# Ledger of designs, part 32: VHH binders against Protein EXORDIUM-like 6 (EXL6)

Target 1, 305 residues: Protein EXORDIUM-like 6 (EXL6), of Arabidopsis thaliana (Mouse-ear cress) (q9m8t8)
Amino acid sequence: REPPSQIPNGTLDLSLLWYGQFTPTQKERVHDFIESLNFDAKEGLDPKVSAWWKVVESYQERFEVKDIYRQKKSNRTVAPRIKVKVVRSYVDEKMKYGKELTMGNGEKLVETAIGNMSKVVPVVLLSAQVRAHGVGFCDGTCQHNALAKIKGQKEPRRYIMVSNPEVECPGECAWPFHTADKGPRGMTYQPASGEVGADALVIQLATGLADLATNPDLTKSLFKSETTPYNDDVKKNHESSSMYIVDPATKCTRVFGSGAFPGFTGRIRVDPITGGAFNSHGINHLKFLIPSIWDPKTKSCWTPM
Short names: E, the ipSAE of ESMFold2; O, the ipSAE of OpenDDE; V2, 0.75 times the mean of E and O plus 0.25 times the DockQ between their complexes.

## First folded at step 19 (VHH; framework vhh_8pnl_2)

Design b2 (from f1 with Y28W R108K; at its last look DockQ between E and O 0.77; V2 from the best seeds 0.00; counts 0 for: unsure alone 64.0 < 65)
Fold by OpenDDE, look of step 19:
Structure b2 (fold): chain B 305 residues (1-305), chain A 122 residues (1-122)
Amino acid sequence: as target 1 above (305 residues)
Amino acid sequence: QGQLVESGGGLVQPGGSLRLSCADAGRWFSRYVMAWYRQAPGKERELVAWITQGGETNYADSVKGRFTISRDNAKSTLYLQMNSLKPEDTAMYYCAAGYEFYMYSPDKFDYWGQGTRVTVSA
């Protein structure tokens, strides 16, 4: 039975492809972060990664999704929850396509991540051994959230690809754990995990996931059913640049707390024990530094702090 | 650290059925790709089947159509339903768990059970 071509309603199934060699900390950190997105434990410390994800989920309110998917609580429409799960996690430790990626090879990695699954979002993570200039990384790009045409599939597939932030333009992609390449040289922070490559990778992954989850195409996929047609006219009628912001996390690059300015992260916390910088809590009280998300209402970058 | 404990092994006649279980005492069962391996006396350990976090299954050719790998995340338990058992299926069966499946190192798992013995004999 051919797997359904659409993402299940309310669920974001991730297929991870680890291309190259990764540290145990990198892998664990990514998994911990993903699980933290839907972790709403009462005993959790504020601010929460899950609260950040709720902001992402709230973008669905901007789309005319039929009321059937909206929960009315206290005269407010609440956007449906997006559960994020890892459904597959594969490692290509030999790097089948080499250490220098071309655009063509990048597409092959996306295909590999998809496999035979029609309802997944492929996430390709590149190791420190990989250089991905050929696929458009660096020069302001640390992660790709894009649409790929996959051979044999009728509809294009959205994917996330993340270059290694520790080695691929670290001044841009690993900030604030690395000295910035450009601008004021502010304070460099330590990662909460102890590894720059791990926490920076999470930042980029978080950015990509937020951008993906706020994309109307995903919303369409999540709520497209035979019984509940998605109003395609939403794209056409909302001429106002204010209603649809493409890549809201990318727009808020380098903002991690309130009061941020070039060279300054904004208000963030430092763990007194580890010395690690963080602005949110995840599962098991793990501390994360996660990116900001553009709020079109306030016209500002929303941060957990 | 995940502790995997296999059970369900035993003596069975050719053509018989057996269901193996692998219980994980850890908290992260749902994060793992799971696999069954077996090792016959005097032979190398071989992959029998594996299942991804999302439930995608794969089988060795030797067991395809006869064995079914499944998982219950709520119970943190991996299963192997073995039907139409043959003498050649006699082996120690091991449960394995890992965060990832290594494409070129399929035996690379983070955790292993102690094994359960399956003997198929007339």
Scores: ipSAE 0.814, ipTM 0.916, lowest interface PAE 0.4, mean pLDDT 87
Fold by ESMFold2, look of step 19:
Structure b2 (fold): chain B 305 residues (1-305), chain A 122 residues (1-122)
Amino acid sequence: as target 1 above (305 residues)
Amino acid sequence: QGQLVESGGGLVQPGGSLRLSCADAGRWFSRYVMAWYRQAPGKERELVAWITQGGETNYADSVKGRFTISRDNAKSTLYLQMNSLKPEDTAMYYCAAGYEFYMYSPDKFDYWGQGTRVTVSA
């Protein structure tokens, strides 16, 4: 059986489902971050969110994804560009399944985000009103890049789920914008948006997107692997030695700049006007704090700065 | 920008057709979910159709099969093709835009046009 030939179409189509109540800042921040991934203006300030995304894109070739992609020229090009677009953004403001989610209701939210679209990545965003412990948040996990069983489909569907952590578990999932619950008490920073929840959601979404886009065995992970990123045993924190590096942004949790150590983000900047902490620039001169990405060649986290 | 301007309304006979346009000069047209609403004299404003950022379309039962919503992101323009028009389609038609569609409050859009009048004579 020859390897499937697949040239990335250059697009990740996201279907957003906002579950619960969100502020305008929280929504705008997420949209602006997504657009910043594709924003490659030369005159903008460095480091750029788009430059970080290019590092994410390059991860596929570094981790032996060549078996999945084939070209007639036999010379594989540099890593394909991946344009990230929002193709639907719906709000369930009434929280159809209540504030206490179960794994089953979590999968129903993924189904809602998919709708009738066969080729989207559903992104479920849970508001601060939602107690997300029942779907696996706040027990060492602050975002999901996982598979869900979808009724009526033969194959499970890949999804990203994020949860505004500012009420349920800010000390675990909103650092450095909130004092950490575990480990050294580092200096906290102000979120560049002015809202802890908005910038925490961006960190979580950035992590989920990076982990999704860097999966080297996407086809094999969906159909043949006994373990997936969603089903990995988080209490071990280590991937199997027989697997490729999985979830490289999650592997660099709480690392935001060079020289990071427990209680210290690493080198990041603070906007002298707003006081907001950041390590990257996006559209409209916006500033973002985004995660680092594990580099297995250096055995360290690649940092935006 | 963020100003929506409708055009294409007018007077038509029953069974006729009209094509409404809604232009936005804003840079971010492709980020919007877009909708058409209508309001007949003395009645509540009602949702006619909406189209997602990716082109998924949805229609009120009263217009299914007769109206087609579409968008052209390159021209920053939303369209409503109205065929087989009936006198009950007579209304002021409004364009609406926002980043999100509210599943239980469909009238929650950030931007609204001034409207264009459609009159279908009995």
Scores: ipSAE 0.730, ipTM 0.869, lowest interface PAE 0.7, mean pLDDT 81
ESMFold2 (binder alone), look of step 19: mean pLDDT 80; pTM 0.833

Design b3 (from f1 with E56D; at its last look DockQ between E and O 0.87; V2 from the best seeds 0.78)
Fold by ESMFold2, look of step 19:
Structure b3 (fold): chain B 305 residues (1-305), chain A 122 residues (1-122)
Amino acid sequence: as target 1 above (305 residues)
Amino acid sequence: QGQLVESGGGLVQPGGSLRLSCADAGRYFSRYVMAWYRQAPGKERELVAWITQGGDTNYADSVKGRFTISRDNAKSTLYLQMNSLKPEDTAMYYCAAGYEFYMYSPDRFDYWGQGTRVTVSA
């Protein structure tokens, strides 16, 4: 009859829609990154992608999830885990709406990624063939974590959209793998995968996932169903949601390591064999360069290194 | 070389049931969109059913209501439960897998098994 004694783990179910032509490396790199979020084996090298994801998960305590579930008072704090899964991955290899997208076509792609699933996060990945300016890329924006109005639904749906920037706007959205178009030009590095587009997509996806998963409006959708008939915490949930930090990974744009400043990534490593830049490790000893996340306790960008 | 190995085929009477299995030797089973295909003698290969990473299913009209595709990620195994079998279901059955389903090229899968024969006779 009591509320749960432990905050249940949440699941972030992704529905991927690949729009256009992608290399095998680009597809594999994204899947490897997503799986690396859940990878916490002792045999892997540190810092891990999953350690970075645990910082994202810790935001669930900041939104006072414990009060929603009426947890027993404790001097210990336990952040709920968020497992990230790909539940569908579709390719529109013919690009139904062509290479020049409009905002309306962009929303139709989001609708396609949703299908008939009420609890997925749609993720639309645009290939380098796509001119994504019409949906808001390359004008200060390198990924979307946004809301779309979906026909037949009263509430808008949260989505992530990323676009391989290596053709349209590499100087804006592929740094540090390409010279920056504006501001201090700074250092450039080689992508750990060997493909600028593949590693840029990972940075964009990581940013979008982190910003989405820290959003308090999604707290209930990330966890198992509400479990108590005594759920009269609606007022508290409203009050708690006003304290969230908006887009904590976007807040740390272009910060990849400690000591970062405009034109400098911060401290990151370079693989001495391949020359690829990285700050974290995933599955199969793969190396990733992933963005930082704002940490409200330190009032600074948390960096893997 | 095949990463996918089918089993469970055989000879069965009309109206009977059979369960096909497809075992994956690789570590990426949970990433796959998976499918069953079949090829009858003298006919082209056709899609029977497919299942997404999250368990959503799709079936050819000819098998809806009679066949059930399922997966067990813990056992790295894909299944096809075939009920109410008809002589028209006689074919070599193949499992297929890939990271993505291609919306305009449904035959496009990266990995294929060698097949298991199903014969519905009499």
Scores: ipSAE 0.704, ipTM 0.858, lowest interface PAE 0.8, mean pLDDT 83
Fold by OpenDDE, look of step 19:
Structure b3 (fold): chain B 305 residues (1-305), chain A 122 residues (1-122)
Amino acid sequence: as target 1 above (305 residues)
Amino acid sequence: QGQLVESGGGLVQPGGSLRLSCADAGRYFSRYVMAWYRQAPGKERELVAWITQGGDTNYADSVKGRFTISRDNAKSTLYLQMNSLKPEDTAMYYCAAGYEFYMYSPDRFDYWGQGTRVTVSA
């Protein structure tokens, strides 16, 4: 069996664990969003979720990955694509570990999400019934991108855990669909899906995925199985440099468009039919509001708009 | 809404083989966990096998080693290869699809086919 810490080359296989009860809209929005990451149809409307994901993929260029994994187009080195897919989606509707999560129980959820799969990224989504203060949510944390030691595995596993943004610190985690808890009370927007919990969940998931995919450890994992050596010194050399930013999406929280400032999302669009706020298009012309990503070159938060 | 259509059922002798297909007309086949169920006359419906989006498989003990569940996402089709068939395998076979696998409700699926009949008889 291949070492459990390895991610398939060029792919990000997600194992979803839905902990608690979720609405059909929440589940659908998450799946739609994930599929939108690699959806690059010519007929699609701009800006695209896939363009946002390409920015995430471009972070790989910062890492000294041998040229064989890079495509040269128009005298530019293009980072390898990261295909994202859901390989498993489990629901624990009874909430085996209760509604109040401890750190220990959180780890168990990660284990559950992994199951017997060695090459997956576990994504634990917490329902509105769950309180996860004990796992460190709220107070500036809406999602976790972290490493967990899994019993029986030699290497820690990277995971994403997302608290329910509608009930866990909604002023922070569900903004701009909820009034901010702190700072200027700006305009509150409506979600494109019609459900705050769905669109806010996507924002947090997107944040976590971007942070995970831009982490040098992922890049290392993606290419570890290849005979091409990965320069491990790159991480060490760039940790202190402006070239390496940890959690670039988290760094750009509350920025959704150009010209953002405290209490203002920046330039975003509102659907004239649904009244929903969005800054990108996904599959089937679905509209999403997705987070910004830090650009170390411009020293600014990049947004689709 | 996913429309599942089973095919491939029929009469077969003991020890024979049969391949069932389940075609999904929907757009989201790759999103589904898929399963085969069967219901024999006078018996309750039982799980035969299921397969995750990523291709992980599980089987009932009664069919382990004899049946193989597989999927082709490009064709939006689920398969059940049945080998070494026994009279006890005689049943209506149903295809099921769901967006998620419910850990405590393994029979909970979003879509069901109409079924295809398999008869194993000498």
Scores: ipSAE 0.790, ipTM 0.903, lowest interface PAE 0.5, mean pLDDT 87
ESMFold2 (binder alone), look of step 19: mean pLDDT 81; pTM 0.839

Design b4 (from f1 with S30N; at its last look DockQ between E and O 0.74; V2 from the best seeds 0.76)
Fold by OpenDDE, look of step 19:
Structure b4 (fold): chain B 305 residues (1-305), chain A 122 residues (1-122)
Amino acid sequence: as target 1 above (305 residues)
Amino acid sequence: QGQLVESGGGLVQPGGSLRLSCADAGRYFNRYVMAWYRQAPGKERELVAWITQGGETNYADSVKGRFTISRDNAKSTLYLQMNSLKPEDTAMYYCAAGYEFYMYSPDRFDYWGQGTRVTVSA
């Protein structure tokens, strides 16, 4: 049965493609993180990953979305929720397109992740065996959030591709679990999972997801079933760069807590048992280090801490 | 660790129907790609059907149009509706669960049930 072509009711369906070999910890951390986005248990510890995701959801308020999709609580308009689910998780362990990815091969991976599904957001995760300079990684780029034209589809598809942060420019992509390649050499932290590649991967995935979910195109897609759910004129009329910020998580790279500066993460916590750095809690009290998000109102990077 | 328990097997006449269930006692049913396998006496284990987390389904050619794989995430249960059963469908049926579907190793799953026996005989 072909999945519905539209993202109904604010659901973000992820199709994961694991390209290469991944550790069980890497896979588990990614799944745990994704589930943590909508995990609002009262018994949870603060700060929460879900609170971070709520900030992402709040970006929808900046766009003129029909009131019907807004919730009124205490005379305040609340942005619709974005539920995130993994609907597909495939592994290409043999790496069909080789270890050195070209732009063309990258597109093929996106197509593979999409399969026959018209609703999903493909997420391509690259293993430590893969080099993706040819796809434009490194030099300040650890993840891609982009729009791809897919053959046979009428509308372009948004996708996320994440290079392996442990081996692909680790000083940039695995910081603060790896020594920075550039700038002040600050303190290096331990990952909460015990694996740099796992926690750094989550950071990059989180960055990509936040950037994707805050993109007006996604909002439009989420409410496409309605006749005029989104006012396109808002995008055109807001000349102010302050209202329309593209890639708010990417803008706040290397900020993980309050008081951050070059070489310093900001205020984060260290687990006394594991020694792992974290700034948020997810499902089952798991600890995560997640990126900050630009707040256009305060003109600062918002962090859980 | 996921514990998969199959049920619903039994003796049925040709042309009959049977519904298999696979219950997962674990917490992460929603994370799993699920599959049904079967093994007839003296034959190798073969894939019958599989279903993704989102409900995408695939079937072996031998059962296509007759069998339906489905899942209830709220109940953490996998189902196999088998219609128009044939003697050739006689086998031990196994439930399998994995966090991912391996494209080039479709038999690679993390958890397996103990199986339930289906016998189709006049």
Scores: ipSAE 0.838, ipTM 0.929, lowest interface PAE 0.4, mean pLDDT 87
Fold by ESMFold2, look of step 19:
Structure b4 (fold): chain B 305 residues (1-305), chain A 122 residues (1-122)
Amino acid sequence: as target 1 above (305 residues)
Amino acid sequence: QGQLVESGGGLVQPGGSLRLSCADAGRYFNRYVMAWYRQAPGKERELVAWITQGGETNYADSVKGRFTISRDNAKSTLYLQMNSLKPEDTAMYYCAAGYEFYMYSPDRFDYWGQGTRVTVSA
């Protein structure tokens, strides 16, 4: 067998569970964003959503994760490609556990999103009808990247949970599309999609995906590759790294462009036709506002523009 | 958003086989949950099989073991391999697609083809 000479490519398979009622715009926006992560076409305008995702992918090669794949045996460092795919997208239109979620019911939704699939990342999307404070939202948290214990499985499963904040806590979790509830009220902008909830869901999902994909404890589960690491002490190396930052996109909350400070997004653009704010381009010339990612090397947030 | 076009229907004797195809000219075939439905003369449209974006499948009891649903994302095509055909399989067969599967409304799909006729003799 050949020794690995680079960090292996992989696929991040998402199982979406839409809990409650969502507009067509909200659903389409999320799908468009996910597809934009792997859209590298040269004809598109910069900055690209895919360029942002390449920063997430490069996180694996820039920091002590290299030791997992013995990159030091080769003078070549090659950033992995992480293909993000939706493998299932289900809607619970009846809201089986009601509009007021508890931590326990939240974990049952994660179980539903997993179904019978052993190697997926469950993504639970809560509609505006849901009161999500019982699972920790709207109290300093606007998306969740966490572990859930799954009945019949020995290991807990990593999941992403996001909530449409346009009704329950728009001032906390839909900024800059709504005035802030706490601290500097800040500038406000219009969502590029025309719906506060749709663009807020994209920000939250982007944050969760970046935080998940940079997590070294999930490297094996992220990659469907025949290449194995030489370093048998992966667990020990991950925990001893002083350069690993837990949840690096969450660490850059409310930073969307260079020069950001409390109450100011940083430098972003406004679409002259729609009035919508954005900092990146995706498929079909769509414009997105996506979060920044903490860079432990520079001790600052990497911004799309 | 997408345009679904079925083909492969025809007249076949009992015990025979047919392969139905459903081509999508749209750019987002990979996003679809897809299904085959059928409607016999004078009856309501009924689910035959569905397949998720990632290839998970489900079948109606009446066709389980005889029919196989599959998809080829590179060709943007959905298939239904129909074996051991019976006269009660005679129907117009429709393909359907949507970005989401509705857990409590399983026949809710946003895009439907015009159908292809399957006739199993007498």
Scores: ipSAE 0.690, ipTM 0.845, lowest interface PAE 0.7, mean pLDDT 82
ESMFold2 (binder alone), look of step 19: mean pLDDT 79; pTM 0.819

Design b5 (from f1 with D107E; at its last look DockQ between E and O 0.69; V2 from the best seeds 0.77)
Fold by OpenDDE, look of step 19:
Structure b5 (fold): chain B 305 residues (1-305), chain A 122 residues (1-122)
Amino acid sequence: as target 1 above (305 residues)
Amino acid sequence: QGQLVESGGGLVQPGGSLRLSCADAGRYFSRYVMAWYRQAPGKERELVAWITQGGETNYADSVKGRFTISRDNAKSTLYLQMNSLKPEDTAMYYCAAGYEFYMYSPERFDYWGQGTRVTVSA
């Protein structure tokens, strides 16, 4: 029996579906990254993955959310925290729908990830064995953040699907751990985990999660249990691109540090021991390279570095 | 590496109840899908119940309605409440933990306990 899995206010429950074969490092890095989003240990090293996530959370301030959900600290309104948890992690190693995904099969994977849970975000991760051109990957798309109509459900469900960045357009999706397909080749970095497929996967997942969590629809969903916690008119009335930006992480693709330009990541760090590139710290002092997020106030891509 | 330690096994009469516990000494209990398996003498190991990270539960038909699997992430402990016990429930019960649930290989787990013996006898 499925426990009542309503997304509590301020909680993002992820249902992971691993489609295909993944390395232990890939799986571990994804889990480590997700846990790092809410890891605010005082003993942590700066910059932090959690600080990056706080920027994502701050997008809620741009939406007319009732004050009861806002924290007032030092005369400033602070957006509610979004706790991210993995509530389900399933592996389809046999790849039920084959290695070549169609749009229809992609939807089936989303359904599989949802299962019988009403208030989860399905995250479908595709392995290196899978080709997903049929679902619109490559050509500038490394991850999907979209709504799917699920049979038997009244409301569409938001989902994240990530293609394997190591094999599916790696010049786009695995940069800077892979030579770029287009533009200046620049410098290629080593992944902190030692596996391109693991760290690149985290980049794409992070991108998708940021885009999802900054979407007003999520905010609405998170506070749906309240009578009028969210003003729907905000989306309609604010024509200004300054107040609402769709997919702020995607907008900042290939920016990982300050001073970034085509072919250059910007200011990032390299671990002297592993040689791995990183711009943030997560749980247990793990090092991650995470994407930037568009800041509409500064009209620039915010980076941890 | 997770160390799973089962406890709570023992001798019980038919119709009785028993509660098994599985304690994880590791740091990542909340990451695991957890399961109970049992192996009767001369029989193959079988899945009894499993629970996801979020608390979704599944049961073997043979124990459905009688057994309840639960978890306490704060205590890093898995439980199996066994009610209306039958002689057929006599077995070594094993706790298992994995980072993922394999849809087509439900027996695949990363960590296993040493087991606790349950004997149901008049």
Scores: ipSAE 0.836, ipTM 0.927, lowest interface PAE 0.4, mean pLDDT 87
Fold by ESMFold2, look of step 19:
Structure b5 (fold): chain B 305 residues (1-305), chain A 122 residues (1-122)
Amino acid sequence: as target 1 above (305 residues)
Amino acid sequence: QGQLVESGGGLVQPGGSLRLSCADAGRYFSRYVMAWYRQAPGKERELVAWITQGGETNYADSVKGRFTISRDNAKSTLYLQMNSLKPEDTAMYYCAAGYEFYMYSPERFDYWGQGTRVTVSA
């Protein structure tokens, strides 16, 4: 009955499964990006990765989080934060299911990433040696935010799967770090990490996380607490606003900055020391190129720059 | 860069207890999966326990129920509480850390301490 004075922050606990061989740069880059989502120091340079993540967090106002917590509606709203943490990071260095991944083996990797943990989001990362076309990669799709049927579980589990596209489909899934296969060629750029695969994995992971975290089906898992006054009726009577878009980061594919059009990333920067392209700053002065997010209010992509 | 320093070893009677600590001065302690290994003289180094970034624990059968692995991210310290010690637990104990646990190469860690000796005398 008594609502809290403010809505508590949510959590997003990730269980990473690295399938195959990855360079140290690829692994560290992903960890640095994830930590950068939570990094909100005043001293860091703008635009920040965490400012981008705050746009994702702002979707909670559009998913009626207030109704879940019995809060007053108001035009002056404060979106709760979503903390992102890696709670497990495992490597299958032997590639138990081989290099030719199938839908069924893909779901077995998701099961492995879950392990015995009921409250995690499994994230499967496929190395460049993996032929992931059999699970739908490289056919219009560069990352998955999807449901997997888990053996012995009543409900499907939501997961993220990303693939290092350097070998199988760099022209589809590593642009702007590789010449595009379709559409206007446009200019290409160097990856800020020095590795096409590392920075492509970050783009794919960022896209998958944003799409996952904006999905209203996940709202209870993100914010539920035993001490929270809980409005169970929202689940039964809930209808999302027509302004909410499924997979809003995927909807902004190939948009990285303001003024983007086919063949042009939009406004982004190039690091004068490394030559690498970026549109955001994270921990340790690191620079990242991350996707835009569709904003249904403006009917356009919200861009980091 | 991680540098791990173990402490807390010593001589104990069978049935006794010891608490090992492993300190890391790096900013990345919370990213680590961490483990304790032990090596008796003339024997292969063996896994004792590991703990994930989120605190999930795993133990070798030989220590299950007697040893407890834990971590304190605020102090950047890994612990091993060893109870009901047996002479078979006599070994040099090492802490290990890395960003990932290798499912088919469990001794593959990026950082290792120098070890602390535990002696359980019969």
Scores: ipSAE 0.748, ipTM 0.882, lowest interface PAE 0.7, mean pLDDT 84
ESMFold2 (binder alone), look of step 19: mean pLDDT 82; pTM 0.841

